# VH-VL binders against Large ribosomal subunit protein uL10m (mRpL10): the designs that were tried, part 46

Target 1, 224 residues: Large ribosomal subunit protein uL10m (mRpL10), of Drosophila melanogaster (Fruit fly) (q9vpl3)
Amino acid sequence: RGKINIQRPKAPHYERARVVAVTQPKYPELPKAKSCFKTRAERTQQQQENPYNEIIAREVRNWLDHSRLVAFFHLSSITADDIFRVRVQLHKQNLHLKSYGSKIIEQAVKNTRYEAIVPLFHSNHCIVFSPDPEKTAALLRIVRRVPQMVLLGGIVEETMLSRNQLVAYAQMPGLHAVQAQLVQTLSQAPGHLIQQLQAHQNSFVQVLDVHAKNQMNEETPKST

## First folded at step 3 (VH-VL)

Design n1 (framework fv_anetumab)
Fold by ESMFold2-Fast, scan of step 3:
Structure n1 (fold): chain C 224 residues (1-224), chain A 120 residues (1-120), chain B 111 residues (1-111)
Amino acid sequence: as target 1 above (224 residues)
Amino acid sequence: QVELVQSGAEVKKPGESLKISCKGSGYSFTSYWIGWVRQAPGKGLEWMGIIDPSDSYTRYSPSFQGQVTISADKSISTAYLQWSSLKASDTAMYYCARLPFDSSGYFDYWGQGTLVTVSS
Amino acid sequence: DIALTQPASVSGSPGQSITISCTGTSSDVGGYNYVSWYQQHPGKAPKLMIYDVSKRPSGVSNRFSGSKSGNTASLTISGLQAEDEADYYCSSYTSSSTWVVFGGGTKLTVL
């Protein structure tokens, strides 16, 4: 629709345009421009590289689909050696530490119930996946020793939980029925949970400052 | 049924590039780490690095950081070890070996090894 | 060299028991229960004999056993046989930047 103006009318302007084109000088004026620009075909090939993000996004969705425990963390500056040691300790408990770019996460959770978590990933972050929700206690025990990782919240049995709710879940006995009931009882509307996760992320500077001061002055911090 | 098959022996001159391969079969390739171990003639084993084929995360020994590149192509269940510029000191047997994700550094299955000889 | 300390050689007669030591520090052998042992025959790839200090993979003879005390892990081979003649390497997880460290290797000779 709206094709009424696509055909050229029988009008003088057509002849004027042609006359102007014929009288134009044929000198190439900007040879340097060609060294800075590529052909249209070469530019469209750059767009072809973007499908790589969708392949990785499908991998992220596969992790989400196969994990009964997903935990979200803010990640401060940490050495490659330190994060690798954490990764190894987590692997021993069937906990898988992954880090993905914000655009990839956005693509992975688009049109899902988890789309609302996207704002959490605008700063440095990492995610821990596990098929075993009973490993939540082991996860928190390991991460307690890593001040650079700050728990924001998570997903247990497809239910979004705040940091405090996830901590409460970890303290329950290893009885599936009781833990499932707790998850349902502690769950909240997505809007409210997102605000809680965002607030925890935004307050991490205070948490890190308190933790850093405690570690400088004491060997065995009380910490939570 | 688990098998790691490495590429054939290589003879190179200093300054040349090289890429050797290790193909896994009989198991889920992305469910295990792949490590590379070097053995110089008449010497012992030394760990070079590892890769997680599921996300291509790599970790290198300090002695080999910046000297080699480890990569993997999970679509063909193959891991690679690559040099941009070989040195005579790179002459060695190179093994790939599989590590369980729940381990802390033991190698349960080993490839047959690739002998790399670098001489002028 | 940051390798774990093993004796260069050890020898025994058929039917005897021998022990190979592997000494590290509190950052590797002493700090963790992640010690493994590998057997290597001349011209062959290494074979895993022991992992997690004392565990045997399927197919490894029960004549091979592992233990650890403090900073020293030990591989013991009982009922020594001619086919046991090989190089033996210990390995440990380490909290240092190396992650995995190997011993210098021990040549076992069956007299």
Scores: ipSAE 0.008, ipTM 0.480, lowest interface PAE 11.0, mean pLDDT 77

Design n10 (from n1 with heavy chain L99G P100F F101L D102Y S103D G105D Y106A Y109I; framework fv_anetumab)
Fold by ESMFold2-Fast, scan of step 3:
Structure n10 (fold): chain C 224 residues (1-224), chain A 120 residues (1-120), chain B 111 residues (1-111)
Amino acid sequence: as target 1 above (224 residues)
Amino acid sequence: QVELVQSGAEVKKPGESLKISCKGSGYSFTSYWIGWVRQAPGKGLEWMGIIDPSDSYTRYSPSFQGQVTISADKSISTAYLQWSSLKASDTAMYYCARGFLYDSDAFDIWGQGTLVTVSS
Amino acid sequence: DIALTQPASVSGSPGQSITISCTGTSSDVGGYNYVSWYQQHPGKAPKLMIYDVSKRPSGVSNRFSGSKSGNTASLTISGLQAEDEADYYCSSYTSSSTWVVFGGGTKLTVL
């Protein structure tokens, strides 16, 4: 919906106010009556073709196409003041926190290489976008201060990464990190990555034995 | 060689101030958080708080909020734990430990510990 | 205040396997995959043995393994050796006010 500023009402300049008053229609016009008899199919198509959802979906596609870093989070209850502080901290690092409805995300990624992410968004969620993948470490540092945000995974250089792969990428510098993660990601089936991401999300909400059923084997980091 | 080196043992009287140090070496100091953990004689580990040396952001355990101050000087790769007025109940071993900056609460490198004894 | 529950002691013989449990709530162990285990020998600083439930740092023996089911995390030590005799502490991230919470500790005796 359009943005309305009513907290700080401003009187228009005398000239503008006068023009607006003069140009207002003298008599109200009623819109032409439309048929009220719609079939189920017509109602379904109208619901699917909501123009506001398409505009926002296009915006989401533009963010996905122009961001070299995309991170997906589960979002638990958080105050407006707390999320605003997180957004400000992220913005200083050229990280852009966005929240979109699951239907809009489905519409945005339908028939794209990113369609596999849709199951991640069936619960409360948010997404962080950045043109700079080197900001992954700064992102994870900031988000660690926010227990309500749980990392599910992401996309780096158009390559889908699990939570553990994204964390590993953040710890490794430069070209070698990109090449290592790209090779590992290319070797995995899309279903495997989604299963890992869903297992992590379910672990957050305490699904019994989700971790035991997860086929992902975790190894210790290089640091001792 | 990655290590954390803490300042030497301290013996103080109740009401005195104290500042102990933890110096990191062999790694990028601002790339990891530094946590402080207390261990009273014969007792278990108790988390006190943590600092991000890159911007001095701190988080404290509710038990220690207002009781201690955690700070860091990134120019000399050193973190600090400070009391304005010590109590006998502050007698304990104090450890600093390096925490992962990323999605982990693990402390992978620990200092040797600083014994603080507060008695009259 | 001890938020995570561990048995005060466990014992085993050389070559056997033992398991140490760490029980919390849905706001810590059950809610997140951020469980760590530390080994502490008398007079020494703690050493990280396991992090993120099941991951081992470089240099930690593969005899040590971690797992989690519901609100309970477990550390398993196989092929017990005399040098394993130590205090073991679990730790978890918590969405509550403390951010990090430790277990009360378990004394492992090998005899």
Scores: ipSAE 0.031, ipTM 0.524, lowest interface PAE 7.0, mean pLDDT 77

Design n11 (from n1 with heavy chain L99S P100L F101E D102F S103Y S104P G105S; framework fv_anetumab)
Fold by ESMFold2-Fast, scan of step 3:
Structure n11 (fold): chain C 224 residues (1-224), chain A 120 residues (1-120), chain B 111 residues (1-111)
Amino acid sequence: as target 1 above (224 residues)
Amino acid sequence: QVELVQSGAEVKKPGESLKISCKGSGYSFTSYWIGWVRQAPGKGLEWMGIIDPSDSYTRYSPSFQGQVTISADKSISTAYLQWSSLKASDTAMYYCARSLEFYPSYFDYWGQGTLVTVSS
Amino acid sequence: DIALTQPASVSGSPGQSITISCTGTSSDVGGYNYVSWYQQHPGKAPKLMIYDVSKRPSGVSNRFSGSKSGNTASLTISGLQAEDEADYYCSSYTSSSTWVVFGGGTKLTVL
């Protein structure tokens, strides 16, 4: 809400797409032939048509477009029973834990404003969505008890935040403080935010960025 | 002013029970984890465990699970570390420390320590 | 039996820079940016000097800096002073059955 996005679906279409993707009533057979012979061009065109994959990719885009809070996690080995219990706890707070294959996420965000987040999903991952950014504190309180889930960062009100920025956001007491933080974050170089979100894969690059930032900062002597 | 104040030094004999305390002040006690760290004489720091005072959820180091009990009373902003039966090997300085409110990655404030001496 | 590896001792002279290493594995130091460093003077409680690999708490001198490369984190103290003589411990988050692991500690001597 509030987003200016030419690819954004209408609110009624969001609910419909979500229900279809979640309930998954029946799998359409992609290679169903209308005739026994097709030209190579027609066969190539048919291979690009995958309504099932498009439905799931559309679901991911709709979650991203209509969630005011999106949090990204690295997910270490965890049992199905343990992750289910975490999902139940999160659901009570209107927090929706989703797991999608990296190819589906890449397909969903390619050629969109979200394309920059693709590298976050190259390893084992999960995402938490919520329409309510006030639930950030509840999210962090629940997840701190799940050592298999490591917070990488997220998106709040269309603004990408690192792990530490999300923690700071959760501690903000009022509307003006929230607005000030978002303005400050919008003023930062986008590359540094993405690198912070990819901490364990890009540690060397992060060190170089910190070094560059330190070189640009003014010296603040202790004595006057 | 954020402070963690621990109970005084204890001298015990093997087999005795003991409960030491750590009182937090100057902050929202239920918003931060309290961890316990042990330091044997002349040795390094060993993490023992941690508690969320809001619901008494605990997590222990494997070395200390079953050896001690960590608890908290949020009505008086106090965390506890307890032994049912002390051993001479429990002789150490015990620190309580506060961990980050929403993401427990470090200990920002420490108590002054409680020296526990166990000897016959 | 999980422990982070630190040198037992390091020494330097006033005004020098020294570095203390902290080596772990891909499940702690190498896997996450959640490394902290503590300073402990004899008979005193530890004091947080660095958190999240490179960040300083309020009141900690900018002479203290942290970094990480692969499985090894480093604490660097520039402009070494006599008051820096203390034991230094690294710590990391771990994804195993524990949340916290400490290094063995390094004694810094200012000669």
Scores: ipSAE 0.022, ipTM 0.513, lowest interface PAE 7.3, mean pLDDT 77

Design n12 (from n1 with heavy chain L99H P100V F101Y S103F S104T F107M Y109V; framework fv_anetumab)
Fold by ESMFold2-Fast, scan of step 3:
Structure n12 (fold): chain C 224 residues (1-224), chain A 120 residues (1-120), chain B 111 residues (1-111)
Amino acid sequence: as target 1 above (224 residues)
Amino acid sequence: QVELVQSGAEVKKPGESLKISCKGSGYSFTSYWIGWVRQAPGKGLEWMGIIDPSDSYTRYSPSFQGQVTISADKSISTAYLQWSSLKASDTAMYYCARHVYDFTGYMDVWGQGTLVTVSS
Amino acid sequence: DIALTQPASVSGSPGQSITISCTGTSSDVGGYNYVSWYQQHPGKAPKLMIYDVSKRPSGVSNRFSGSKSGNTASLTISGLQAEDEADYYCSSYTSSSTWVVFGGGTKLTVL
């Protein structure tokens, strides 16, 4: 219960509201979320000759360009009802679940800084996009209830993060500046530009290594 | 045996604070979300909100946003519903219930209810 | 908030079948398969009878069945018994802000 700022245009509350409005993030319009599961007809449509493949590839590039949070998942067999539940939960948090064929992903990221992600999409996969990196914690909470979705890694503020780094990012106090600073600190490699580019590649290799190590750890339990 | 056990009946005056509890047992407490449902005397069921005990993430029905606080202590498998200042209109039976999956999921286990009476 | 529409009361004789309707909109009952039904005896907590439109939890009699057509979900009780006399509430997920919405409740009388 407060006073309506519109009724007091020159009051301090009105000036505060104006400042808040100016500093609030403006989210670009993103393509509508789609299910990870595709019908045979939808898969056939994705195999159409150009220009349809290029149109879908442009859609993927738009999602990547307008999202400050991108998370990559391996997707095991899941029912249409279960994935729809996940999609609804995610959408309410401004998290957009998308699935695209590996060929379309390759076409979309070719000659971009994202080209390193291509190997992740040779198996069943889906991607979650959001313009809001603060939603990383909400994303992980939702996915915790979906054993068919296995987090592989992601991109936060244009920085490649491993699964463990993304989990660590989600567990931070939720202050934008603190989280952004840590992301930069984790990804920065002092030195020449070539070393920075190599660091980004190494970060992504680390994502694959962490996933491999986690798979091995789950397969060899220890009990005495 | 899976069960939710709620705290005993409360009689309060308007303006007083109150915190009621819901203790889970017989299952992994952090694996299920806990919802709160109100039932005014002689009236129907009304959903208030939900909490994920693993990280204390909460969501409220718009009618109850700002009116109550839902919290949980996973170390003792207990969820809470709290008022900073009670009103006579808060007189009702309050149930906690375990949600399967998430907020879109069904409520499979219910507490026995806590009767809260607010009168002068 | 707008609750789901249920008849205030229904009645039947032992051995008879009755149906309770639960009507919403495309934003809740019509849009999703997340309808559940709860039985409440006087002075007791609700008990889950049906979930996800038509599924029964363990321990619930097969006399109870659920279905949905368009914006209306239905609970059907066959072979009515005295212990079925109770209040019945439907519930659904809703996309229109409340997240979970209950029906107004139906008093079942077994005569």
Scores: ipSAE 0.007, ipTM 0.469, lowest interface PAE 8.7, mean pLDDT 77

Design n13 (from n1 with heavy chain L99P P100L F101Y D102E Y106F F107L; framework fv_anetumab)
Fold by ESMFold2-Fast, scan of step 3:
Structure n13 (fold): chain C 224 residues (1-224), chain A 120 residues (1-120), chain B 111 residues (1-111)
Amino acid sequence: as target 1 above (224 residues)
Amino acid sequence: QVELVQSGAEVKKPGESLKISCKGSGYSFTSYWIGWVRQAPGKGLEWMGIIDPSDSYTRYSPSFQGQVTISADKSISTAYLQWSSLKASDTAMYYCARPLYESSGFLDYWGQGTLVTVSS
Amino acid sequence: DIALTQPASVSGSPGQSITISCTGTSSDVGGYNYVSWYQQHPGKAPKLMIYDVSKRPSGVSNRFSGSKSGNTASLTISGLQAEDEADYYCSSYTSSSTWVVFGGGTKLTVL
């Protein structure tokens, strides 16, 4: 569950070989007559047990584990050309736009601390992954020009953030250590995020004041 | 089947430039990231950084940021580690390694190592 | 920067069990289940022995097992054999800029 950019799911040869092995044609056995009486629930359960779906769910888990920035978006109707242009612009900033079915997301995050994100995926959605949390500001600049993408929230340094918290994080460039501390402080129990944000509002303002003073008197080195 | 083969040992003087290589074979080179690990004589393993060969994206340990350059040439399935100006403190064994895809941060396949000696 | 804490050396006799500890913080070993262990024989590259705290790669003896409690991970080698004599390194994901941190290493001697 760690967020690191080491095992990025880029369709490695091993995974492709595994998919080919799983999906290779086998001699078909004549289906038993009773198979045609399967209920919708039974067919749904059988689909959930599909080995191919587990492979895709593993890909999602790898993206979540290896990205230090994950942003969740609602996606309104958009053309293939428009979404392609957005993907290209994001890729130039090392931001990777992915779309997965809700069942795949649910399977990927079940029994993990990220299970709380499942409700975000009941409507049309997409996810942006990046190994670099400093790209949050670049991400928000790009999506500002894409009205079809609406920010819902995200995960930064393995901490779940609301939309407002993620926007606040993006507005503090050059304060990496303070941003990390803010992220660590703001989220532990989803549902009490407003209290956490308000409790640390004065600390946030104080940090900005200190930063402004340092910028006037000396350049504060940026940790990259 | 999967193999990482590194270039031979190097003996250099302080201030000289150096580029060592790590060639992958038996797998899709652009589908796996490649990490670099340093081991000073008689000491432990130290993480240097990693590269995605598909787009040459790199991430460095802060201790090595600006000290070395990691690069890759996907047309010949080779990753590189380069110094513009060597220091005596760069004397070490350097390993390249491929992470295990299913597990976070695990280095599954290792090169044989390249010994770099910088005399001072 | 900061290495995970391992004992410098451990020793045991053939057939015995030994345990090597690896202690970090809540930002690495304690915060995540991404701990691995490597075996290194003199003059050779490291070999992955354990990943995901307790999982073994194909070809690794079931005499090797891993566990974790709080900020400390442990590698246990049962039925100790002469060929187990080597240096052992733990490694963990870290939320810091390095992403990966190694332990200082433990020299295992089989007497």
Scores: ipSAE 0.000, ipTM 0.411, lowest interface PAE 18.1, mean pLDDT 74

Design n14 (from n1 with heavy chain P100Y F101T S103F S104G G105S Y106W Y109P; framework fv_anetumab)
Fold by ESMFold2-Fast, scan of step 3:
Structure n14 (fold): chain C 224 residues (1-224), chain A 120 residues (1-120), chain B 111 residues (1-111)
Amino acid sequence: as target 1 above (224 residues)
Amino acid sequence: QVELVQSGAEVKKPGESLKISCKGSGYSFTSYWIGWVRQAPGKGLEWMGIIDPSDSYTRYSPSFQGQVTISADKSISTAYLQWSSLKASDTAMYYCARLYTDFGSWFDPWGQGTLVTVSS
Amino acid sequence: DIALTQPASVSGSPGQSITISCTGTSSDVGGYNYVSWYQQHPGKAPKLMIYDVSKRPSGVSNRFSGSKSGNTASLTISGLQAEDEADYYCSSYTSSSTWVVFGGGTKLTVL
């Protein structure tokens, strides 16, 4: 079992493009004629078609209400065995990996301060919950070995954080009071979370490429 | 700068124990995995297993599970490969190599190799 | 363990171009972009020549290039030189229990 060394599968450009598209300003391209469309009534009916979604949405709300650490990930193609092994590693650290449909997440966070996260879940995703915010460092150490899971951001002590802010939080040891104060300092307005997460996702990909390249050239480092 | 230095050649008899080493320098030892690769005389490269020095998590190739033990001591940046009882079929060149899986997976750098000869 | 399939040998003349193939399955070469190529001269440790299918580490000649189509990865050496004579191994991530699988190796002879 132990820690997973999952190498990145061929990254689906579709899933990455979906996350990027979700985080940019909405500007619907209207074709000359819609090849297919749904009436307002049909859209409304689809949203109300499954009453069991409300039961699962309550489960999601319970996780959010009882977790002091919530981390959001984009999930690329990964085998069932590999994700199971990641789940086991996380569980050893009191970190709980969950996956829910976007409609269920929308129902769970509707009319809450977390409603802004809904666009993050229009493609393949997963969420990690924990009652212990001190486990943020352990979480990042584990997911570092899982390239298929791309950190988008999170919520720590009820404060929304971008990827870079969450990484900074993880690197700070300290007392509860110091950590709570740091979270307040690193926090961002909920309305800007999506835009900041998109920017950090793009910079993360660039940093990954630079790191991989520098690792290959580290015997002959050069400075500008 | 970044290098892996392996212990010297060994000549052993069947049934003897052996532990060979691979010392990393010039990088954060716990930030990378160390893999062991075997090459029998005149044969190709065979993957044996890997260790994460940060938590000593190991994975073995099914061919080597139970035949060898991989370990690491992060305080001295050294990984080990050991046998409790050597066999003549263990005669081979043994390489250690650094593996990074966060951004992709490849072996770089490689140690210079440790030749193990097991003969009566 | 499922080993990747490489031709046992390949040969070329100085200045020519040669290609070495590496064939696997959808659970390794075909499923992931984690293919690397290693050069090994007699009595020496392997040297990384290509990683992530097509990327070259610093210090490796641009005469070496990598590609992949379906379940087959290829290493191409252009402007062949005498010092290119060596054994070449491909490697890939695999979703099997081994995580890493090597090819059988290809002996390149420069005639």
Scores: ipSAE 0.006, ipTM 0.442, lowest interface PAE 11.3, mean pLDDT 76

